VH-VL binders against q0aze0. Designs and how they scored, part 189

Target 1, 268 residues: q0aze0
Amino acid sequence: MKIILVNNRFKENTEKKAQEIAGQLSALNVEVIIDNGLDEPYAGTVDFIMVLGGDGTMLRAARRYGQRAIPVLGVNMGTVGFLSNIEINELAEYLPLILREEYSLEARMMLEVAVFQQQSLLTRVFCLNELLLRSNSPRMLSFALEISGQKLEPYRGDGLIVSTTTGSTAYSLSAGGPIADPQLDAFIVTPVASHIINKRPLVVSPEREISLHLLEEREAIIGIDGQIKMDFGAENRVLIKRAPHPLLMVNLKAKPFFTSIDRSLQRQ

## First folded at step 7 (VH-VL)

Design G3 (framework fv_oberotatug)
Fold by ESMFold2-Fast, scan of step 7:
Structure G3 (fold): chain C 268 residues (1-268), chain A 126 residues (1-126), chain B 107 residues (1-107)
Amino acid sequence: as target 1 above (268 residues)
Amino acid sequence: EVQLVESGGGLVKPGGSLRLSCAASGFTFGDYAMSWVRQAPGKGLEWVGFIRSKAYGGTTDYAAPVQGRFTISRDDSKNTLYLQMNSLKTEDTAVYYCTRDRLYYGSGRFYGMDVWGQGTLVTVSS
Amino acid sequence: DVQMTQSPSSLSASVGDRVTITCRASQGISSWLSWYQQRPGKAPNLLIYAASTLQSGVPSRFSGSGSGTDFTLTISTLQPEDFATYYCQQSYDTPLTFGQGTKVEIK
């Protein structure tokens, strides 16, 4: 059995715990690959991915490995998040089930983001939560949104979010988007500080393709899951579609989404 | 629209050969493992074999009844999957479906065949 | 080889009924199980993958459960278009194997 342990090298406590877990797994004859985010993703075949940390570490793991359709388990080491399934203190209890492959899987859609300069592809990335187009200056953006070739009225504002249903509780929520059941596949298109005060979020079929480009020369940035940033100008276009493969999240215990979000929103 | 369209089926005598083709459209063909599945008249589904994407080595696996007689190949530049059938036997008579294997896993596992062609009939008879 | 056994081989039901089909693997396959529907004269279509995940576009009356060796497909409120043959399939090991099928017939 070969497992990738994904952790955050820049957090000292997390690195120490990752080494301890790697030692435990090695003692059980499991080959362990540690991914601390500094090197390229491991290119070989693996059976399982264990993510040690919070939601941010899971987003990185999903971007690096999500399209390989390998089971991914989120193990929380502190703050309760939406993407972890078990706590670090529960790992010893559940480890025999992991090794016997006695667990269920939950599929979470991902976005495929292709950025072009004129007609040339600059990059193709995948993400679990969202793409954000935002202004990088005090001036509003003016941009075109097309959904499956249908040209909408131009948008004016600070930006736009194109989110998965998993991402509905992330930046899209902060910008006024709806809370979506992550079992549902859909794009959520949420305006950021639109000049038109009654411009509403859109919920659209995941079979659609979404394209964005600037209508005026402005300084703008494309953000991916809040972790990757890229300059975006009038000569650029971005194409967003459903990724070929969803992220396969491991369920070792029931995680009641609606109760969890309701509890989270009780805080002021 | 995501589609798979098979062609090349027909009547062939025992010991003969046929090559089936499967034309893919509406998705990035090269990203997926692809399978052939057959169904004899009035019988259940039987997996024939699959071919991995080039990112995973482009290797093939076959069911025991066809091993050594059938060869699966792909041409990603033409978005086409092939099944070369040699030394055909009467028990190879079936409708042959090409399928897209959803979520090919690096561990060698995948979940389900989410796109199917309409099937092409191969009849092996004297 | 991993052998898949479905039960029952056939069943009779009326529109509006709850229908349950079971599938048993000869060895542990975790959640590497899919369910397919095949209407007469048509190609199969994927209903459920990873044991319990509903394929996009499939009605919510279909659900899957189980892990390891025992799996269940449930149709909560049978509709006229659901009279078909249903197959389970494991993707845990090669060769990939299907169950023998369960035919859902009109009473």
Scores: ipSAE 0.000, ipTM 0.521, lowest interface PAE 13.3, mean pLDDT 87

Design G4 (framework fv_oberotatug)
Fold by ESMFold2-Fast, scan of step 7:
Structure G4 (fold): chain C 268 residues (1-268), chain A 126 residues (1-126), chain B 107 residues (1-107)
Amino acid sequence: as target 1 above (268 residues)
Amino acid sequence: EVQLVESGGGLVKPGGSLRLSCAASGFTFGDYAMSWVRQAPGKGLEWVGFIRSKAYGGTTDYAAPVQGRFTISRDDSKNTLYLQMNSLKTEDTAVYYCTRDRLYYGSGKFYGMDVWGQGTLVTVSS
Amino acid sequence: DVQMTQSPSSLSASVGDRVTITCRASQGISSWLSWYQQRPGKAPNLLIYAASTLQSGVPSRFSGSGSGTDFTLTISTLQPEDFATYYCQQSYDTPLTFGQGTKVEIK
């Protein structure tokens, strides 16, 4: 068995803990590859991915490995989050189940984001939460949104979010989007500070293709999962569709999504 | 292989003129905006100016210290960038680099300079 | 003109150290910031553009963050080849301006 252990080197104690866990797994004849974000993603075949950290570390792991159809387990290091399934102090208890493959999988849709400059593909990235188009200056954006070839009336404002259902509790929520059951597949399209009074969030089929481009030369960026930023200008176009493979999240312990989000919304 | 090679540097007296060339290879030169950046001995980088691609108007912009004295031009048929330097001053002494501008947006903004030449030394001294 | 100020001007570090370099713009430049590395006697090379986007071929130990006026370049685990001078550069407005540079030296 071969496991990738993903950690966040910038958080206190995570590198040391990752080395300890790698040693424990090696003692059980498990081959361990450590991914602390410094190198290219491991290119070989692996059986399992264990993510040590919070939601941010899981988002990075999803971008790097989510399209490979490999089970991914989120192990929380003490920070409350939505994408972890067990706590680090529970790992020893659940490790025998992991090694015997005694767990269920939950499929979470991902976005495929393709950015073009003129007619040339500039970059292609995958993400778990959302793409954010936003102004990079005090000036509002004027931009076009097309959904499966249907051209909507122009948008005017600070930007737009195209989110997965998993991302419904991230930036989309802050911008006024709905909370969605992450087991549903859908795009959530949420305007950011729209100057058109009745531009509301849209919930659309995951089979739709969404395209965005600026109608006016402005400074804008494309943000991916709050972690990657790219310049976006009038000669750029972005195409968003459902990624070919969902992220396969390991479920060792029941996690009550609706109860958890309800409590989060009640806190000040 | 994507490459930029500068030439034409040397020693000139104050008030003199010099023309630098930058030969580009390994990419479609005419599609890119191009910059000149200089570095005085032991000092930091200073932008001199740039020229947009013909598709974006072929216009030029310059830093204030060289405005009116330096002219940037390009010959896309020869894959060559030029810097004509007139009325040279001792403070123009520097290594001059030509650079390729990454993903130019037409509005005077771009991501960065992703290809650099090796540089050519210009010394202005009597 | 947009003035770019780097801190520190120089620092001493050992292989394996985490190194942080900061860059401050005299006015808001959104994310129109690039980071360059210049090894002694060599031309600069682009590390990061758009404040946080890694240039292709650059090792993932380099990362950038910030927006507006305050930006940071981080080298998570310094390698021998990373001893160099680092420059930030704004492309928000012409003239394009560079910081004064930060020299990373062997301790």
Scores: ipSAE 0.000, ipTM 0.368, lowest interface PAE 22.6, mean pLDDT 86

Design G5 (framework fv_oberotatug)
Fold by ESMFold2-Fast, scan of step 7:
Structure G5 (fold): chain C 268 residues (1-268), chain A 126 residues (1-126), chain B 107 residues (1-107)
Amino acid sequence: as target 1 above (268 residues)
Amino acid sequence: EVQLVESGGGLVKPGGSLRLSCAASGFTFGDYAMSWVRQAPGKGLEWVGFIRSKAYGGTTDYAAPVQGRFTISRDDSKNTLYLQMNSLKTEDTAVYYCTRDRLYYGKGTFYGMDVWGQGTLVTVSS
Amino acid sequence: DVQMTQSPSSLSASVGDRVTITCRASQGISSWLSWYQQRPGKAPNLLIYAASTLQSGVPSRFSGSGSGTDFTLTISTLQPEDFATYYCQQSYDTPLTFGQGTKVEIK
């Protein structure tokens, strides 16, 4: 068995903890690869991915490995979040189940994001939560949204979020989007401070293609899961569709989604 | 058991070329990232560049002073690391060490250089 | 590039002394810091990695501490074989960079 441990090299405590866990796994005859973000993603065959950190580290792991159909376990290291399944102090208790492959998998849809300049593909990236189009200045944007070739009336405002159901509790929530059951597959399209009357969040079939482009020259950015930032101008367009593979999240411990989100919202 | 042995050093005129070799033994060579580090006479250590294991793409990175002139390569079947040095300058005069990066229970993680060869002297002068 | 600055550049000490060497990074490098010892005419050897973890086979009189930008190597009770030059090195980002070295000389 070969396991990738994903941690954040910028978090000092995660390096020591990753080293300790790798030693423990090695003593059990498990081959361990550490991905701390310094190198390119490991290209070899692996059986399991263990993410040591908060939601941000899980989002990075999903971008790097989510399309390979490998089980991914989120292990929380102090930061409250929605993408971890167990706490670090519970790992020893659950490790025998991991090694015996005695767990269930929860499939989470991902976005495939393709950015073009005219007809040329600039980049193709995957994400778990959302794509954000936003102004990079105090000026509002004017932009076009197409859903499976259907051209909607122009948008005018600070931006737009195209989210997965997993992302419904992330940036889309703060912009007024609905809380979605993560067991559902859908795009959630949430306007950011729209100035056009009656623009509402949309819930769209994951079989559809969504495209965005600017209608006038503005300083704008595309953000991916809050971790990748790309300049976006009137010469650019973005195409969003369902990624070929979902992220396979390991479920060792029942995490009641609705109770968790309800408590989180009551705390604010 | 674990050993790195450099060879190929010598005297070369400015503008010349030289190829260094490093023979590895006592460990699974192909699993490790490998570096070249040099030390000019009476000076400190300077990293030259490294090569990742094939599992991490086998890619190379170089320090700015040698970029475009030096090439690092490896032959995992022969357990050998190479440094091809072209367009040599007098400031390239140094002892060249080959080094193994410490295995951090993974591959391609640069956590410290835990094995060093004895070094081979390269002198660039007329 | 991440620049590493060591202090002092040299020091004189006697057997039995406590010796402290410092290393500063030009930006935060977390714990991605190693310490090396180079005896005259010999190749360097790794003393400490991850800022504070002692390499196997290295005597316990050596210790490392620090995080972020400021790091320290301490030799608690200097021995005759410890008269050498010491280097810090960051592995946080490429290019990998060394400090300029600290020479520990006989007083």
Scores: ipSAE 0.005, ipTM 0.501, lowest interface PAE 11.6, mean pLDDT 87

Design G6 (framework fv_oberotatug)
Fold by ESMFold2-Fast, scan of step 7:
Structure G6 (fold): chain C 268 residues (1-268), chain A 126 residues (1-126), chain B 107 residues (1-107)
Amino acid sequence: as target 1 above (268 residues)
Amino acid sequence: EVQLVESGGGLVKPGGSLRLSCAASGFTFGDYAMSWVRQAPGKGLEWVGFIRSKAYGGTTDYAAPVQGRFTISRDDSKNTLYLQMNSLKTEDTAVYYCTRDRLYYTSGTFYGMDVWGQGTLVTVSS
Amino acid sequence: DVQMTQSPSSLSASVGDRVTITCRASQGISSWLSWYQQRPGKAPNLLIYAASTLQSGVPSRFSGSGSGTDFTLTISTLQPEDFATYYCQQSYDTPLTFGQGTKVEIK
């Protein structure tokens, strides 16, 4: 069995804990690759991915490895979040089940984001939560949204979020988007501080293609899961569609989504 | 070098037929929607029709004056666009331009025609 | 069909002048508007797309503005090579339609 341990090198306690866990797994004849985010993703075949950290570390793991159809387990290390399944102090209890492959998998849709500069593909990236288009200055944006060939009336405001259902509790929630069951596949399109009173969040089929571009020269950025930031200008276009493979999230214990989100909203 | 080269223009009598060709080079032809635009002597530009890329259905649309008489087609393996003109009228006399639509990257929607051929003259006269 | 009307049909200008051409759509077309330049005896070339975005290789003296129904092309400092006919074109709906053209002539 070969396992990737994904951690955050910039958090010293997390790196030390990853080394300890790697030692324990090696003693059980498990090959371990540590991915601290600084190097290129491991290119070889692996059987399992264990993410040590909070939701941010899981988002990075999903971007790097989510399209490989490999089970991914979120192990929380102190920060409460929605993408972890077990706590670090529970790992020893659940390790035998992991090694025997005695767990269920939840498929979570991902976005494929392709950014173009005029006619040229600049980058293609996958994400679990969302793409955010936002102004990088005090000036509002004017931009066009097209959904499967349908040209909507121009948007004016601070930006737009195109989210997965998993991302419904992230930036989309803060912008007034709906809370969606992460078991559903859908795009959620949520305006950010729109100056047009009738612009409402849209819930659309995941089979649709969504494109965005600026209608005026403005300072803007696109953000991917809050982790990748790219300048976005009037020469740029972004195409968003369902990624070819969902993220396969490991479920070792019941985590009731609706009661968890309800309690989270009470604490905000 | 991105280039479009038209051929097939000439003199034809009213009621006749003519086929125009447009050879594309320097880009991935199959990825682009392509249009035909005409210009009568001393007049302005008039859109004739377009054909979407295969990825967006390969469908065609035409301006009303040519609907039912003209057919646009493409051969992506040969990087060639065609305009078949039937039942030609004297008012079809024009320079015909082959154009590439600026790619929008989603529905085959276009922003503008960023590459133009040199044009080929079609004269319909008796 | 979306009808495009340009104003003026022609104008006379001198090198160094600021030239403004307007284009009006018969219905809202958002920013789905392009501007073209055609020099005598030549094929047209794209200047501006999406109402205000300058095409690669086009000099910065050209600029476009407007949205919805009213659009403007501005040449800030006219050069000798700018004496040409200019066309607006909508790509919001089929059939695609051009304005009638504005001829910029030497004074």
Scores: ipSAE 0.000, ipTM 0.400, lowest interface PAE 18.4, mean pLDDT 85

Design G7 (framework fv_oberotatug)
Fold by ESMFold2-Fast, scan of step 7:
Structure G7 (fold): chain C 268 residues (1-268), chain A 126 residues (1-126), chain B 107 residues (1-107)
Amino acid sequence: as target 1 above (268 residues)
Amino acid sequence: EVQLVESGGGLVKPGGSLRLSCAASGFTFGDYAMSWVRQAPGKGLEWVGFIRSKAYGGTTDYAAPVQGRFTISRDDSKNTLYLQMNSLKTEDTAVYYCTRDRLWYGSGTFYGMDVWGQGTLVTVSS
Amino acid sequence: DVQMTQSPSSLSASVGDRVTITCRASQGISSWLSWYQQRPGKAPNLLIYAASTLQSGVPSRFSGSGSGTDFTLTISTLQPEDFATYYCQQSYDTPLTFGQGTKVEIK
């Protein structure tokens, strides 16, 4: 059995904890690869991915490994979030189940984001939460949105979010988008500070193709899962589709989504 | 510098054929959709047809008056656009311009024609 | 097919004048409209695309507005080199169609 341990070395020296866990797994005849974010993703065959950290670390793991159809377990290390399944102090209790492959899997859709300069593909990235198009200056953007070849009236405002249902509780929520059951597959298209008050969030089939481009030269960026930023100009176009494979999240412990989000909304 | 240069125009009899060429320079020709636009003497502009980039299938669309008679093709290795004109009619008499299509996204979501050639005159007369 | 109608067909103006040309589409074309200028004996050149976006290198006295079916090109302070024919063109659907043109003539 080969396991990747994904950690964030910049969060309370989690690399030392990853080494301790790697030692315990090696004693059980498990081969361990540690991914602390500094190197390229591991390119070899892997049976399981264990993410040690908060939601941010899980988002990075999903971008790096999510398309490989490998089970991914979120193990929380201090920061409470929506993407972890067990706490670090529970790992010893659940480790035998992991090694015997006695767990269920929950599929979470991902976005495939392709950024072009004219006809030339500049980059292709995958993400779990969302793509954000936003102004990088005080000036509003003017941009075009197409959904499966259907041209919508131009948008004017600070930007737009194209989110998965998993991402419905992230930036899309802050921008006024709906809370979506993560068991559903859909795109959520949420305007950011639209100048036109009639612009509403859209919930769109995940079989749709969404494209965005600027109608005028502005300082703008594309943001991916709040972690990757790319400059975006009038010669650029972004194409968003459902990714070929969902992220396969390990479920060892029941985590009630609706009561968790309800509690979070009362606090906020 | 970005440039388009048409050639191949001339006098031809009704029912005849003519092939126009458009040589592109100063940009990555293969990345762009390209159009042909014509203008009859003293008249307005009329779109003839276009060809998509290879990344979007290299497919063509034509205006109804030329459908079945004209064929648009491209040779990206030579940076050249072509218009093959068959079964020419007196109504085809015009200056023919080649154009580069701005911000093309494959299916018809482009903004305009940002580079134009000088044009080449085609006269169809007995 | 989307039909494009310009008005007026011609107008007379003096240097320094404000000139307004309108273009109407037979159906909604969102903002997929371009404006071109053609000086006598020359090839057309792109002035404005996406209804209101000024092409690089085009003087700021040119501006475009409108969406859906009704569009306007404005020249705020007419210069001698602006005496030309102006065309609108929709890129919303094939076949691509031009307006009939508006000739701006010296008074």
Scores: ipSAE 0.000, ipTM 0.429, lowest interface PAE 14.2, mean pLDDT 85

Design G8 (framework fv_oberotatug)
Fold by ESMFold2-Fast, scan of step 7:
Structure G8 (fold): chain C 268 residues (1-268), chain A 126 residues (1-126), chain B 107 residues (1-107)
Amino acid sequence: as target 1 above (268 residues)
Amino acid sequence: EVQLVESGGGLVKPGGSLRLSCAASGFTFGDYAMSWVRQAPGKGLEWVGFIRSKAYGGTTDYAAPVQGRFTISRDDSKNTLYLQMNSLKTEDTAVYYCTRDRLYFGSGTFYGMDVWGQGTLVTVSS
Amino acid sequence: DVQMTQSPSSLSASVGDRVTITCRASQGISSWLSWYQQRPGKAPNLLIYAASTLQSGVPSRFSGSGSGTDFTLTISTLQPEDFATYYCQQSYDTPLTFGQGTKVEIK
């Protein structure tokens, strides 16, 4: 059995904890690869991915490994989040179940984001939560949204979010989008501070292709999972599709999504 | 427009102190790691240090020649980056540039420096 | 520390020439490499990040390649405004380090 341990080298204690866990797994004849985010993703075959940290570390793991159809377990180090399944102090208890493959998998859709300059592909990335298009200046954006060849009336405002259902509780929620069951497959398209009064969030089939481009030269950026940021100008367009593979998330214990989000919203 | 404007440079004696400021505009300052880079007259570029965004702990790292003498800080409410320079040496004489760092995958690391100020000259001599 | 070595330190070229500059890291840095251009008396500007990704607004005659320890910046058809000093820079580890620079001079 080969396991990747994903951690953030720049978060306190995670590197030492990763080494400690690697030692425990090695003693059980498990080969361990540590990914601290600085190198390219491990290119070899692996059986399981264990993510040590918060939701941010899980988002990075999903972008690096989510398309390989390998089980991914989120192990929380103390920060409250939605993408971890067990706490670090529970790992020893659950480790025998992991090694015997005695767990269920929850499939979470991902986005494939392709950014073009004119006709040339600049970059292609995968993400678990969302793509955000936003203004990088005081001026509002004018931009075009096309869904599977259908051209919508132009948008005017601060931006737009194209989200997975997993991402429905992230930026999309803050912008007025719906809370979605993360086990459903759908794109959620949520406008950000639209100047057009009746622009509403859209929930669309994950088989659709979504494209965005600016109608006027403006300073804008696109953000991926709140982590990657890149310049976006009138010469650029972005194409968003359902990624070929979902992220396969490990369930070792029941996680009550709806009661958790309900409690979270009561504290706002 | 996206811009960075440095200020606070000038002539200072060895052992003295200076504080440089960098005013950022046209972007969400608090989202970005920020660096200071210097260039001695007729020489190449040398990284001084950086400060991560608060989302990644607001931590700082420094090049060995300035460690313990220079401190980088930020005020996100004022969109301003600072470099406090203490115990200045003649070899610290350089143009100091404020830079914005392109983010990569939220790991607290970044690709390159995509926005640069015009620089401010610091001269350390008696 | 990761040491960055550029070659050549300087070169002479004519408008229309193909120019190649190389950069070598003392250890593997994956694709954590950027290229900068500095014209005399000006601040540097970012040309390429992630070893091969062209920065917005940079002409397509610039391209980057390589991974690990060996990297190349290519200017396919040199223009008058391209006479400048070029720097590579790694962001794999702190301290961040620049190459010593390559000066592209008129022949």
Scores: ipSAE 0.000, ipTM 0.387, lowest interface PAE 18.9, mean pLDDT 86

Design G9 (framework fv_oberotatug)
Fold by ESMFold2-Fast, scan of step 7:
Structure G9 (fold): chain C 268 residues (1-268), chain A 126 residues (1-126), chain B 107 residues (1-107)
Amino acid sequence: as target 1 above (268 residues)
Amino acid sequence: EVQLVESGGGLVKPGGSLRLSCAASGFTFGDYAMSWVRQAPGKGLEWVGFIRSKAYGGTTDYAAPVQGRFTISRDDSKNTLYLQMNSLKTEDTAVYYCTRDRLYWGSGTFYGMDVWGQGTLVTVSS
Amino acid sequence: DVQMTQSPSSLSASVGDRVTITCRASQGISSWLSWYQQRPGKAPNLLIYAASTLQSGVPSRFSGSGSGTDFTLTISTLQPEDFATYYCQQSYDTPLTFGQGTKVEIK
């Protein structure tokens, strides 16, 4: 068996912990590849991905490996998040189940984001939570949204979020979007500080193709999962589709989504 | 083999202009941010500026001593990085290195220069 | 502007010695620090990135540690090819800045 250990090099003690876990796995005849985010994704075949850290580390793992149909387990090392399944102090208890492949998988949709300069593809990125288009200055944006070839009336405001259902509790929630069951497949399109009062969040089929472009030259950025940022100008276009493969998340322990989000919202 | 080769250095008078080129081979040039770093004779390393990949906006940034005088550009179809140097001063005399920047995947942040060219000498003197 | 200060500016050492070089940032830079080696007449070579991650192909006698403002590069058992100038460099903020360098010379 070959496992990738994904960790955040810039968190206290995470590299040391990753090395300890790698040693324990190697003693059980498991080959371990450590991915601390600094190099390109590991190109070889692997059987399992173990993410050591919070939701941010899981988002990175999903972008790097989510399209490979490999089981991904989130192991929390401190602050409880939505994407982790077990705590680090529970790993020894669950390790025999992991090695015997005694767990269930939950499929989470991902976005495929393609950014163009006129007709030329600049980049293609996969993500688990969302794409954010936002102004990078005090001036509001004017931009066009097209859904499966249908041109909507122009948007005016600070930006727009196109989110997966998993991302419904991230930036989309802060912008007034709905909380969605992550078991559902849908795009959630949430305006950011829209000047037009009738612009509401949209919930649309994941089979739809969404495109965005600026109607005038402004300082804007495209953000992916809050981690990748790219300048976006009037000659740019972004195209968003459902990614070809979902992220396969490992369930070893029941995680009650609705009670967790309800508790979180009560504490705001 | 991953390689960077600088050219275009030489002797130029104060107030003059010079264009440096850096030919990249052995890797997908367009995927990387690229920097220029200089070193005056007998002195330490000084970052001149960088240019991000087009995927991260193709933006440039410069050290204060060269802002407004130097321009970094790239031609991904030719795998070539450029440094246009205008209004040259004697203080610009240095070996200029072309570098490939390690990119932290997902953040667009740089954390090291893992490939360096051999350098090209620019001498600004009358 | 993040200023990087190295200590010492130079040191004399013998083959087999343990050498430690320190780098201080004027503000917190997390782990966004790299170490470079420059042999006389050669281009610099990346040794360590993200404060403590060894670059592929670099001998294990080199190690880095630290976070925030204080960082160290250690050469556990100095070899003849290690007589060089060493630089730290921060990537936390632009402009990217180097330390002034530490020259490791033959005793």
Scores: ipSAE 0.000, ipTM 0.399, lowest interface PAE 16.8, mean pLDDT 86

